# Ledger of designs, part 21: VHH binders against SHC-transforming protein 3 (SHC3)

Target 1, 186 residues: SHC-transforming protein 3 (SHC3), of Homo sapiens (Human) (q92529r149to334)
Amino acid sequence: LGPGVTYVVKYLGCIEVLRSMRSLDFSTRTQITREAISRVCEAVPGAKGAFKKRKPPSKMLSSILGKSNLQFAGMSISLTISTASLNLRTPDSKQIIANHHMRSISFASGGDPDTTDYVAYVAKDPVNRRACHILECCDGLAQDVIGSIGQAFELRFKQYLQCPTKIPALHDRMQSLDEPWTEEEG
Short names: E, the ipSAE of ESMFold2; O, the ipSAE of OpenDDE; V2, 0.75 times the mean of E and O plus 0.25 times the DockQ between their complexes.

## First folded at step 7 (VHH; framework vhh_7d4b_2)

Design q06 (from p03 with F112Y; at its last look DockQ between E and O 0.67; V2 from the best seeds 0.57)
Fold by OpenDDE, look of step 7:
Structure q06 (fold): chain B 186 residues (1-186), chain A 125 residues (1-125)
Amino acid sequence: as target 1 above (186 residues)
Amino acid sequence: QVQLVESGGGVVQPGRSLRLSCAASGFRFSTYAMGWYRQAPGKQRELVASISGSGGSTNYADSVKGRFTISRDNSKNTMYLQMNSLKPEDTAVYYCAKSWTITNPSFGTTEYDYWGQGTQVTVSS
């Protein structure tokens, strides 16, 4: 990926995810991203795909999804995908909307068959905590974006494996991620 | 519409080989990790092998390591499972699988939620 790949997409905002994605089963994780897409599309005027009456969210999903942050909703943004991060900027590149380090991104998903123009990803940041971020990627761009994220994930992971540091056993990796990010009070 | 069509199953004797194929359509094949699952009678479905979108990374269940090889040809939208040294314990319906999601490998393994119809593999003397 080198310096990264940049796409122009629409940012629709994010929804807080109140539980660790690691603590959730795959079905639930998938449902969370789908529900997040649905909720944001309903909340943001002009968002494509809000049309199908979705089944009411399960009580479970409602307990996992928190408040939405729609501060930058509907804006065209520059999305740069690299092995280091997903960087979201305003078109004039003057304002950073978000810079999500790859290590903070746990999950990315395309929309369901009804929401193919959307990409959702879960990331941690100081502003939104753990949140599912929703991108509108029209005209097949969603597949490019998801593809790039996937490549970035893979490449970063390979880099990690090549580094002689004690690769904790996959089992131990799952446990260590539950360690609260102790903010090193520097 | 997403379609996954498995082929190549059959009845073989122990020690023989089979090659399964999964023809994929309805999505950008190279974007997504793919996997093979199997379900034996009376058992739970289990992941047999997985392969990243690029094909650069593969994973195998311990029970098939060294015997099975997963591969893909992205130009053909096809995934393969070469099964060598087959054992009666390998008897199962084998399913091609994809996910709509991409999991950061640092956070866990990719899981799958879309399956083909499956192909029967029977290993018997």
Scores: ipSAE 0.585, ipTM 0.789, lowest interface PAE 0.8, mean pLDDT 88
Fold by ESMFold2, look of step 7:
Parts: sequence; structure tokens; C-alpha cells
Structure q06 (fold): chain B 186 residues (1-186), chain A 125 residues (1-125)
Amino acid sequence: as target 1 above (186 residues)
Amino acid sequence: QVQLVESGGGVVQPGRSLRLSCAASGFRFSTYAMGWYRQAPGKQRELVASISGSGGSTNYADSVKGRFTISRDNSKNTMYLQMNSLKPEDTAVYYCAKSWTITNPSFGTTEYDYWGQGTQVTVSS
């Protein structure tokens, strides 16, 4: 297992992804993060005092992306990347904003010339369902962040191939939905 | 600007070998998975081989397994395709490709969104 690495980045928010990544063609997958960044930046009030103008969204991307969640938008966070998860917490480390198990993260993108200071990743959790989460990474940090995510993907997959795990006893989710069946009639 | 420059193509006889190179610039090379595609006349472009950012994971099309080897040297920002035991059906334009998206291997293989101009490989007597 590789060591965890921690970065300080800005959390901009997330936007729901309404379709499974497997149901989307290649062109649509590569554009999801760019559109998600654009929409979240436009929707974040007061991050820089103004909303960014965006290109009209493609017709297909408009049908794939849902509502934004801005609960923690604009906040500096500690991001810890390990083979187990992406862990997002407040700077004082007292509050966990999100913890996404590596198996619940489908892909990540960022640090390219069009999104130099941004990293986006798609993950599932009980609160946001499937959503694209947007990070702003200052001073060239985006490529380091995306590189660490890529290394975590590779290391976790190697571990699985070499030492396949037993059924996990613990869930990364914070909730349980068990409901008993009853059949009482008189 | 991202640039992918292929080289090493040519005309060879069946059974011989060629080594293709792809010089990359304009991005942090070691971060991204890379691939080789080929397109024969009248056919669709197909993925021939792919390699992870670290070089630790590779994938090959069934038609080239055991004959082709993909590799990369991250200190030189260069990816390679060693093509041994070449057959006439390997005749194609070969393209170096990259993706700006890093896919979790548990969800599938990396798909690519940027290609070079290609280098011609012709295998004939």
C-alpha cells in the first residue's frame, strides 16, 4: 500500500451526474468534467465575487448533469489521497466533508491546459448520489493532485489483482437501510 | 499545446520488426495513460496497446498479443511500441494517443481523446 498524501485545495462543490458512466460514450465522458466545472463556477456565489460566463452547454451534457450541491462551496479543505479513499475534511480536521472509497470513484480529470487549476472526479456516496466533485488547486498543484489520484487507482488495482480481498466487513457509507419483513395476520 | 509526434514507421518484409516512438510535450507525461491506435485502409481505428502512467499496467489487442510490446520512459517523455513478427495485416497508420481523464481500472479501460498525425507501417513482400 502506498502512503497517503495530503493537499490543501479549495472545494467548489459538486453536481449530480444523472447517468451511469458506462452508459456514456467517450466524447461525453471527457466533456463531463469541463461542463461540471463551468456550471459549479457559475453557481458558486462570492467565490471571486462574480459568476463565470460559460459556453452554451451541449444538448446531451444538459441531460446528463443535474442539480449542484454548494453546501461547502468555496471552502479551503484538506484532501488526503490514499489507496483506500479520497478524504475531504475541514482545515482544522474536526469535520469530514466527504470520504469516497476508491471503489466508488469512477474517473478523475484535471490539470490540462483548459482546466489548469481544476481537478474533478466522479464518485458515489449516500448524500450526493453520483456526483462530479470540483476542486480548485492553486499554483500548479492540479497536476500533482491528479497524479496522486492516478497512482492510488493503480496501486489499489494491483493489490486487488495480487491479493483479491474477502467480502468487506465494513461499509464506507454512513447509513444503513435494513428493513425487516413482517407477516402478521389474524 | 499538447504535441504527440510519432516516428519509426516504414516498409518491411513479413516476419521482421519495427520500433515506433511517440515523443510527447505540453503536459506532465507521467500522469496520463497512453495508447497506440492503428487504422488500416477501409477499416475503423482500433486500440492496439495501452500503458498506465507509471508503466506498471499494459493491455493489448488479441491480434498483437505476444508480438507487440508497449513501454514508456517517463524521464524522456516518450512511449514506444516494439512490433515483432510483423504480418501483412499489421499494415496501417499507427497513432499515439493520450487521455485527459484517468479512469479507475475497476470501471473500465482508459479511452483516449487526443492523437498525433500518425506514422505509416507497411508490411509487404
Scores: ipSAE 0.499, ipTM 0.694, lowest interface PAE 1.2, mean pLDDT 78
ESMFold2 (binder alone), look of step 7: mean pLDDT 83; pTM 0.845

Design q07 (from p03 with F107Y; at its last look DockQ between E and O 0.58; V2 from the best seeds 0.62)
Fold by ESMFold2, look of step 7:
Structure q07 (fold): chain B 186 residues (1-186), chain A 125 residues (1-125)
Amino acid sequence: as target 1 above (186 residues)
Amino acid sequence: QVQLVESGGGVVQPGRSLRLSCAASGFRFSTYAMGWYRQAPGKQRELVASISGSGGSTNYADSVKGRFTISRDNSKNTMYLQMNSLKPEDTAVYYCAKSWTITNPSYGTTEFDYWGQGTQVTVSS
């Protein structure tokens, strides 16, 4: 992947995830991510709906999803995907919307038939805490975006496996950002 | 529409081999991790093996390590499970599985959200 791949996509916004995604059942993680896409899409003027015949929102999902951040909602952005980070900027003004180091990104989803034009990813940062960030990607671009994110995940992990002492801070930083308690708490 | 179609199951004697195939369609195959689950009679479904989108990383249940090999051919949209030295306890319905979510491997293990119909493997004397 080298210096990264850049896409022009629409940033719809993000919504806080109040619990660690690691602590949730697999089906709950999927529901939360799909609900996050739906809520942010509905909140952005002119954004099209992500799901056909969507079910009514669950009260349980409302207790896990927090406040949305729509500061840059609906804006075209440059998304650069590299083994180091996902960098989101406005194309012409170079205003930083978000810069998420790979160690701070847990999951990405999108480009399947139900979310053909959307990519979502969960990341931590100081401004939005743990949040699900939603991108609208036209004309099959969502598949390219999610594919590039997947490549970045795999390549970064291979770097760790080849040089673990050179990249020990990834484990320490991941513990700091989303302190894993499963193995420590017996 | 995501489609996962398993094949290659059958009845074999202990110690023999089978190769399962999973034909995938309706998504960009190379993007997603894939896996094989099995469900024995009266038991819960368990993950047998998984493979990353590129094919460069694999994982196996302890009960099958050294006997089973997961692989994929991204040019044919097909995943495989080579099952050697089969034992009666390997008798199960085997399911091909796909993740919707791309998991950062530094963060956690891959979850699987879509399953096929399954193919029966029976190991009997």
Scores: ipSAE 0.550, ipTM 0.748, lowest interface PAE 1.1, mean pLDDT 80
Fold by OpenDDE, look of step 7:
Structure q07 (fold): chain B 186 residues (1-186), chain A 125 residues (1-125)
Amino acid sequence: as target 1 above (186 residues)
Amino acid sequence: QVQLVESGGGVVQPGRSLRLSCAASGFRFSTYAMGWYRQAPGKQRELVASISGSGGSTNYADSVKGRFTISRDNSKNTMYLQMNSLKPEDTAVYYCAKSWTITNPSYGTTEFDYWGQGTQVTVSS
């Protein structure tokens, strides 16, 4: 990816995710992102997507999804995807909306038949805590964006594996997923 | 519409080889990780192997490591599973799988939520 790939997309905002994605099963994780897309699209005027009447969210999903932050909702943004981060900026590049380090991004989804024009990803940042961020990517761009995110994930992980640090066995990684990221209070 | 069509299954003797194919359509094939699952009678479906969108990364279940090879040809929208040194324990319905999601490998493995109809593999003497 080199310096990264940049896309122009619409930012629709984010929704807080109150539980670690690591602690949730795959089905739940997928449902969270879908529900987040649905809620944001309903909340943001002009968002494209006649989402078919989804079944009422399960009580479970309602307990996991928190408040939405729609501060930059509806804005066209510059999204730069690299092995280091997802960087969201205003079109004039004067304001950073978010800079999500790759290590803080756990999950991404989008480009499926139900959400063809949307990409959602879960990231941690100081402003939104853990949140699902929603991008509107029209005209097939969603596939490019999600593909780039996937490539970035893969490349970053390969880099990590090449570093001689004691790579806990994948099995141990699943167990270490339960260790709370102690915020090193620096 | 997304379609995953498995082929190449059959009945083989232990120690023989079989190659499965999955023809994919209805989505950008190279964008998404793909996988093979299998389900033996009376057992739960299990991940056998997975491959990243680019094909640069692969994962295998411990039970098939060294014997099975997952690969893909993105120009043909086809994924493969080369199965060598087959054992009776490998008898199962094998499913091609895709996901619309991507998991950061640091947080876990990519899982799958869309499946083909499956192809029967039977290993018997």
Scores: ipSAE 0.723, ipTM 0.858, lowest interface PAE 0.6, mean pLDDT 88
ESMFold2 (binder alone), look of step 7: mean pLDDT 82; pTM 0.829

## First folded at step 8 (VHH; framework vhh_7d4b_2)

Design r01 (from p03 with S57Y; at its last look DockQ between E and O 0.38; V2 from the best seeds 0.63)
Fold by ESMFold2, look of step 8:
Structure r01 (fold): chain B 186 residues (1-186), chain A 125 residues (1-125)
Amino acid sequence: as target 1 above (186 residues)
Amino acid sequence: QVQLVESGGGVVQPGRSLRLSCAASGFRFSTYAMGWYRQAPGKQRELVASISGSGGYTNYADSVKGRFTISRDNSKNTMYLQMNSLKPEDTAVYYCAKSWTITNPSFGTTEFDYWGQGTQVTVSS
């Protein structure tokens, strides 16, 4: 995954994530991304295939997600996944829709039985807020996309462990990896 | 149909070893981090060990460091837990686990939200 891999997918939009994932004690990331996919799919006419609605979310899930941004909704886009970033461009490559540095992407989900044709990822731009970005992928492509994102996460983390840049930034991320573990009780 | 099937449990004397296996099917195994949880009677499940999708990164509970080794073979869709120097306190049902979410390691630990049926490990003299 040196220079990256490129996929053609449909961009459905994004929805604001109002809380840091580090501050959530009892919510799962899977539940958050599934709710985000559901909300954006309901808002975008012409999305491929019907997305089956989930039961109403808990108060916690409802409070985590904010406003939707549908500026580029429904557009076929070029998605490039590399160890540096996730880059989304218009079909003619003249306009960057989003460019999220790998260190600003916290997690991704997709391709499970309830979201077979969708991939969602949560990212924060240094000057912008956190949002969950929703992609609709062709038959079977969601698994390739989520797999490539996972590989990029691991390769980038390996680079940080071997040659860290600006130790304070890596230190902050290492602290997030030190979340409390379940203790064994006799 | 996603399945996680644990095997290799049994009854063993303290100080002995066991090797657990988890056969996975119904998903692209190499994409996801995997983990081993255990649950002793009357206690909550606890994470024992985890391993990244590629196998390049592992993590262990303090209580098992130096004694247990997690590994995976992505060509066989199988994860393993080698348990050495077993103690009575290791007695538990051991569960193979995966997550439907992949987490950037720089931001936190993987949340495991899918488990197998478990395999019993009993360490008694």
Scores: ipSAE 0.638, ipTM 0.814, lowest interface PAE 0.8, mean pLDDT 79
Fold by OpenDDE, look of step 8:
Structure r01 (fold): chain B 186 residues (1-186), chain A 125 residues (1-125)
Amino acid sequence: as target 1 above (186 residues)
Amino acid sequence: QVQLVESGGGVVQPGRSLRLSCAASGFRFSTYAMGWYRQAPGKQRELVASISGSGGYTNYADSVKGRFTISRDNSKNTMYLQMNSLKPEDTAVYYCAKSWTITNPSFGTTEFDYWGQGTQVTVSS
């Protein structure tokens, strides 16, 4: 990816995820991202309703999803995807909304039939702790964005594999320990 | 609508090779990870192999490592599973799988939520 790829997308905010994605099964992880999209879209004026016909969330999902942070919600942003990070900036590029290191991003979803125009990813940062961030990406852009994230994941991982001494999982664990927001592995 | 259509299954003798294909439609094929699962009679469905959207990253179950090769041709929206040195234990219905999600490899393996109808592979003397 070199210097990275940049997209113009709409940031809709994030919702806290109270459990480690690693501790959850795939179905639950998927449901979390979908529910996050739904909740954020409902909360943000002008957001396209993603799940008009969705069943009420399970009690389980409600226990996993915390409070929303709708700061910068509805803004057009510059999203730069690189092997290093997902960087979210204001349109004038003067303010960083978020800079999520690749090592802090565990899961992403987007472009599916129910959420065609949305990308959701789970990241850790000092401000939001563990949160699912929601991007509105219209006109097929969601698939571009999720593709780029996937590529970034892959390339980053390859870099780790080339270093025989660094088990990616160990590196990520060590770094997570140094961060003030520790995963409460329930 | 997402469609995954498996082909190439059949009955083969032990030690023989078989190549499965999965034709995909209804989504941007190159964007998403694909995988092969199999389910033997009376057993749980298990991941056999997975491949990233770009094809640059692959993962294999230990039981098939060195014998099976997963690949994809994004220009044809097709994924393949080359199965060499087949064993009776490889007898199963093989399913093509797609994911709308990506997992950071540092955190775990990508899992899948869309499946084809499957193709029967039988390895018998």
Scores: ipSAE 0.799, ipTM 0.900, lowest interface PAE 0.5, mean pLDDT 89
ESMFold2 (binder alone), look of step 8: mean pLDDT 82; pTM 0.836

Design r02 (from p03 with N59Y; at its last look DockQ between E and O 0.63; V2 from the best seeds 0.70)
Fold by OpenDDE, look of step 8:
Structure r02 (fold): chain B 186 residues (1-186), chain A 125 residues (1-125)
Amino acid sequence: as target 1 above (186 residues)
Amino acid sequence: QVQLVESGGGVVQPGRSLRLSCAASGFRFSTYAMGWYRQAPGKQRELVASISGSGGSTYYADSVKGRFTISRDNSKNTMYLQMNSLKPEDTAVYYCAKSWTITNPSFGTTEFDYWGQGTQVTVSS
C-alpha cells in the first residue's frame, strides 16, 4: 500500500463496545457491527436510514454496545488506509479525527446487502476506548474501503511474520489492550 | 444477490484427486476472503481452507495440509479447491463460503457467514 490509499467518506461516529471482540463469537461480532451501524444511522441526521426495520436488538447486544460518540458525525472526511493505520482527517486535513493503528483494529465489516453503503470497524483509542466506528461509503465505495482494509491487515501481518523478533512486544502490548479499561470512578 | 455455486464433487477412490470450483456472484469477489467448509455425516461443519481476497494468504486445516490447495481466480470470480490424495475421511458435503467481515489476522482467523448449497464428495473403495 506504500503511503496508503485515501478515500473520501462520511464519518458517522462511533459506539463504544464494552466487551473484548476476542471474547465474542463470530455471529455476535457481526451482529454488533450491524447493530452499531443501525444505531448510529438512526442518531445522525441525514444518514441514509436504509436499514429496513430490523428485529429489535437482543438484550445481549444492548449490553455490549455502550454510548455513542457523534463528534464529527455527518462530516465528510479523508480516510487514509495504510499498513500502519486508519487515519481519519477533516477535509482540510488540519485536524485528525482519529488515528487507529492497525494493531488496535480487530475487524471490519461492510458492503453487505443490509449495509451496502456502510463500513464499520472496531478499534481501540484513548478517546473512545474500544469502539465501533461507522463510515458511510456510497456507490460501491464500501467494498473498496473494505478491500483496502483487508489488504492492509494482510500486509501488516506478513510484515509481522517476517520480523519474528518483534512478535513478543506486540503480543504483550495486545494483551495490555485487552485489559478492561478500568472505569476510573472519578 | 450473492450467489455461491459449488461444482466438481463426485465419487472417487482413495488416493485419487478431485477439484472443486465455486462460482461467485453478487459482490466484488476480490474484496472478500473465501473459504471451503465441509460437513461429514453426523459431524459438525468445519473449515477446510480459506484464502484472502488477494489470494496472498491461505489457511488449511491440519487434516488437509499438504493434500489440499485452495486458490482463486479473481478475473473469473471463481475459487478452487484442489484435493489430492483423497481419503475416506474426506467424505463430506463441501461448501463454498464468503464473509462480509475481515478479521485482523493478529486477532484471529477470518470466519464466514455465507455458504453455497454444497457439493458432495465421496471417497470410497
Scores: ipSAE 0.788, ipTM 0.893, lowest interface PAE 0.6, mean pLDDT 89
Fold by ESMFold2, look of step 8:
Structure r02 (fold): chain B 186 residues (1-186), chain A 125 residues (1-125)
Amino acid sequence: as target 1 above (186 residues)
Amino acid sequence: QVQLVESGGGVVQPGRSLRLSCAASGFRFSTYAMGWYRQAPGKQRELVASISGSGGSTYYADSVKGRFTISRDNSKNTMYLQMNSLKPEDTAVYYCAKSWTITNPSFGTTEFDYWGQGTQVTVSS
């Protein structure tokens, strides 16, 4: 199985992602995660590692990111990463705050020089639509977290390759998850 | 301080082989998929091959499949491209590439957005 590893991190919040991964160009995914981290860090009191305040994002980038949700902002959480999901629980592990199934997580970024203590990932869930979720991971932990997510992605994919008839086809999974978060109206 | 340094390019005759290396530093190498791009004069860059962080999954462009082999040694932070049966159309600058973003392979291919300086490969008689 996957790593099934638990980290204690700070949940900073999330921001709606208004376009599907299919519609994003080559460099946009990195820009989306970095902008999402910047906006959430500005909005959360006491967030670690302030970013340089940025110019207003490009018109394209502003059209991709929507409303922020800071309901659980600043809460320490237990993050469990496995080949099945990213599971976020309260510190006492009595309540699940969120469970993002691996098949609903499209990409992640973090732990690089610009985002040393942050990890961001984009997930779609049945209720909350597509959003970029921001984690603050102190003391070099961000590289461990992003590495574990990458391992989980790769191990889950190898499971599909090992049992192609028992696991949904990659094309079928992509088609079912590539619809836009929001339509042109409403 | 992220560095990708290509080496192993040169001038060779058609039908011969070359082995390219990419030395990586400044990031956790095994976390990221890596790729080789090439750009011939007057052409756009094209993805030649890519390899997952563990080395367990590879991709090849149709034009090089069966002739080129990508590999990596995570203990040496180095990626390789073994290029066999070289043709004049393989003449290009070859770039080592990484992504700042990890893509779930169930959703699509890796978006490579950081390149080294490149190494020239010239195949001519």
Scores: ipSAE 0.665, ipTM 0.817, lowest interface PAE 0.7, mean pLDDT 80
ESMFold2 (binder alone), look of step 8: mean pLDDT 82; pTM 0.841

Design r03 (from p03 with S50Y; at its last look DockQ between E and O 0.50; V2 from the best seeds 0.62)
Fold by OpenDDE, look of step 8:
Structure r03 (fold): chain B 186 residues (1-186), chain A 125 residues (1-125)
Amino acid sequence: as target 1 above (186 residues)
Amino acid sequence: QVQLVESGGGVVQPGRSLRLSCAASGFRFSTYAMGWYRQAPGKQRELVAYISGSGGSTNYADSVKGRFTISRDNSKNTMYLQMNSLKPEDTAVYYCAKSWTITNPSFGTTEFDYWGQGTQVTVSS
């Protein structure tokens, strides 16, 4: 990816995820991202209602999803995807909305039939803690964005593998994230 | 609509080879990881192999490592499973799989939520 690829997308905000994605099964992880998209779209004026016909969220999902942060919601942003990070900036590039290091991003979803115009990813940062960030990406752009994220994941991982001396045990990888916050495992 | 259509299954003798194909449609094929699962009679479905969207990364179950090769041709929207040195234990219905999600490899393995109808592979003397 070199210096990275940049997309112009709409940021819709994020919703806190109260549990580690690693502690959840795949079905639950998928449901969390979908529910996050639904909730944020409902909360943000002008967002395309992704799930008009969706069943009420399960009690389980409600217990995992926390408060929404709708700061910068509805803004067109510059999203730069690289092996280092997902960087979200205001249109004038003067303000960083978020800079999520690749190592802090656990999960991404996007472009599926129910959420065709949306990308959701789970990241940790000092402001939002663990949160699912929602991007509106119209006209097929969602698949471009999610593709780029996937490539970035892959390339970063390859780089990591090429430096075996730095491969902490999976256990150590979780600990080596000098995360300024403690995961409240509920 | 997403479609995954498996082909290439059949009956073979032990030690023989078989090549499975999965034709995919209804999504940008190169964007998403693809995988092969299998389910033997009376057993749970298990991951056999998966490949990244670009094809640059592959993963195999230990039971098939060194014998099976997963590949893809993004220009043809097709994924393949070359199965060499087949064993009776490889007898199963093989399923093509797709995911709308991407897991950071540092956090875990890729998982899948879309499946084809499957193709029968039988290895018998």
Scores: ipSAE 0.815, ipTM 0.907, lowest interface PAE 0.5, mean pLDDT 89
Fold by ESMFold2, look of step 8:
Parts: structure tokens; sequence; C-alpha cells
Structure r03 (fold): chain B 186 residues (1-186), chain A 125 residues (1-125)
């Protein structure tokens, strides 16, 4: 997927993730993503209610999530998925909303029956630190989006395995920008 | 409506083999990593093996390495566990598992959070 695949989706916003996901028990990543979608959808006017028929799974998950950033919330955006990054731009392509390099993206979730039209991913950037970014994808598009993200993860990792010393300058370096992971990075 | 349907369990003698199957539906199978868990009587559920969405990466619990093989056929939406040289200690309910989360392989392995009904494997006599 080197050239990338572009989708038009709705950006709902993001919410800070206060802990490294590697420090949590099994099943927590999907639960955190579901709660993040629920909280952001409740805060965005006109957003489709993801959990209208069920309550949030656990209130303990709220302690893992921090403040929401609703800048650009509800806007249709251009999402480009490649082995290099997830790039989010305004519809006219004049402004980059976010550009998350693959080394800064830890996981993505989507296609859950309770959140059928949503894809979320956790990434670090200078503005939002570690945050879960929420995308609303209509009419089965969520499956295509999550599939493209998964393919990008696997293709990037395959490139790394074939050229391990070439891809990273040093194996101990995880960030190439001003945005290093914390010591508890998952 | 996600369904994971396990089959192939049964009662066998020590040293014999079984092949478990997991038929999956309700999601794009090739996107997600899959796994096998087992739960012996009175014990916690433990991961036995997992396999990446493409099938290119696998991992096994130490207790089954060299005896069990996980595989998948993405054209049939089916995952398998070939269990050779079965021991009484392998007696458990075996669960097919998935996660709605796709982990970037650079950050580690996928955690599993959804299970089927399970299939009983009993190694005795």
Amino acid sequence: as target 1 above (186 residues)
Amino acid sequence: QVQLVESGGGVVQPGRSLRLSCAASGFRFSTYAMGWYRQAPGKQRELVAYISGSGGSTNYADSVKGRFTISRDNSKNTMYLQMNSLKPEDTAVYYCAKSWTITNPSFGTTEFDYWGQGTQVTVSS
C-alpha cells in the first residue's frame, strides 16, 4: 500500500489516553476504544449515537481517558492511509488536521457490532499527546478503513523485517521527531 | 452479528491428535488476528496460540510448542489448531478468540477480547 488509499470520512475528535495500553489486562484496548467513541459521540452535535441501545461497559474505563479535543469535530475529512502514515486533511486539502507516522500509532479498532460505523486509533502527536482519534464511516466504509489500516501495519512491518538496519537509524530509537514516547510507552 | 464456532473437540487417548476448527462470520476475517485459548477445570483461561491476520506471524505457549500448530485459511474464514502428541494436561475447553483491535506489530501482539462457545478436548485413558 505504498501509494496510499484515501477515504472521505467524518472526524469526530479525539480524547487523551492517560496510560500505556501495554500495562493493561486483555480486552482493555477494545473497551477503551468503545468508551472513547461513546464519550466523543455524546459531545459532538449531530453525531450518530454509537451506543444508543447500550450503556458504557464500565465506569472504570473513564479513569483511563482524559480530555476531549473537538476541534474539527463533525467535519468531513480526507483520510489517507499508507505504510508511512495516517494523514487527515480538510476537504479542500488546504489544511492538515493530523499526520500520524506509523511509528506513532499503536493500535486501531473498528467493525464492532456496537460501533459498526466507527474506526478509532491511538497515536501520539505534539498537540494531543497520546489520544484516541475517532472516525465516523458510513455504509460499511468502516470495514474498508480498518482493513486498510491493518494492511498498512502488516506491510510496514514486513518492510522492517526485510531491511531492519535501514528503516531505523538506531534500533533503540522509536521516535524520529520532537514527540518521543514516554518511558512507559506501550 | 459476530460468530465464532469451534468444532473438532472430543475424547482421545494420550499421544493421539485432534484438529480444531473455528468458523468465523460477521466480520472481515483477514483483517484481524485470531487465537486459541483454553480453560482447564479450576484454572484461568490461558492463551494457547495466536496467528496474525495475514497468517505470516504465529506464537505459542511454551507448554504446546512443537506439538500444536495454528493456521488459517482466509478464503474459508476458518482458523485451525492441529494438536499432536496430546497429553492429559491438554484437557480443557478450547475457545476460538478474536479482538476488534489491530495492534501495530512494532508495538507488540494483539490482545484478544471476544470468544466463541468453546469445544471440549479430553485426553484420558
Scores: ipSAE 0.513, ipTM 0.709, lowest interface PAE 0.9, mean pLDDT 78
ESMFold2 (binder alone), look of step 8: mean pLDDT 81; pTM 0.820

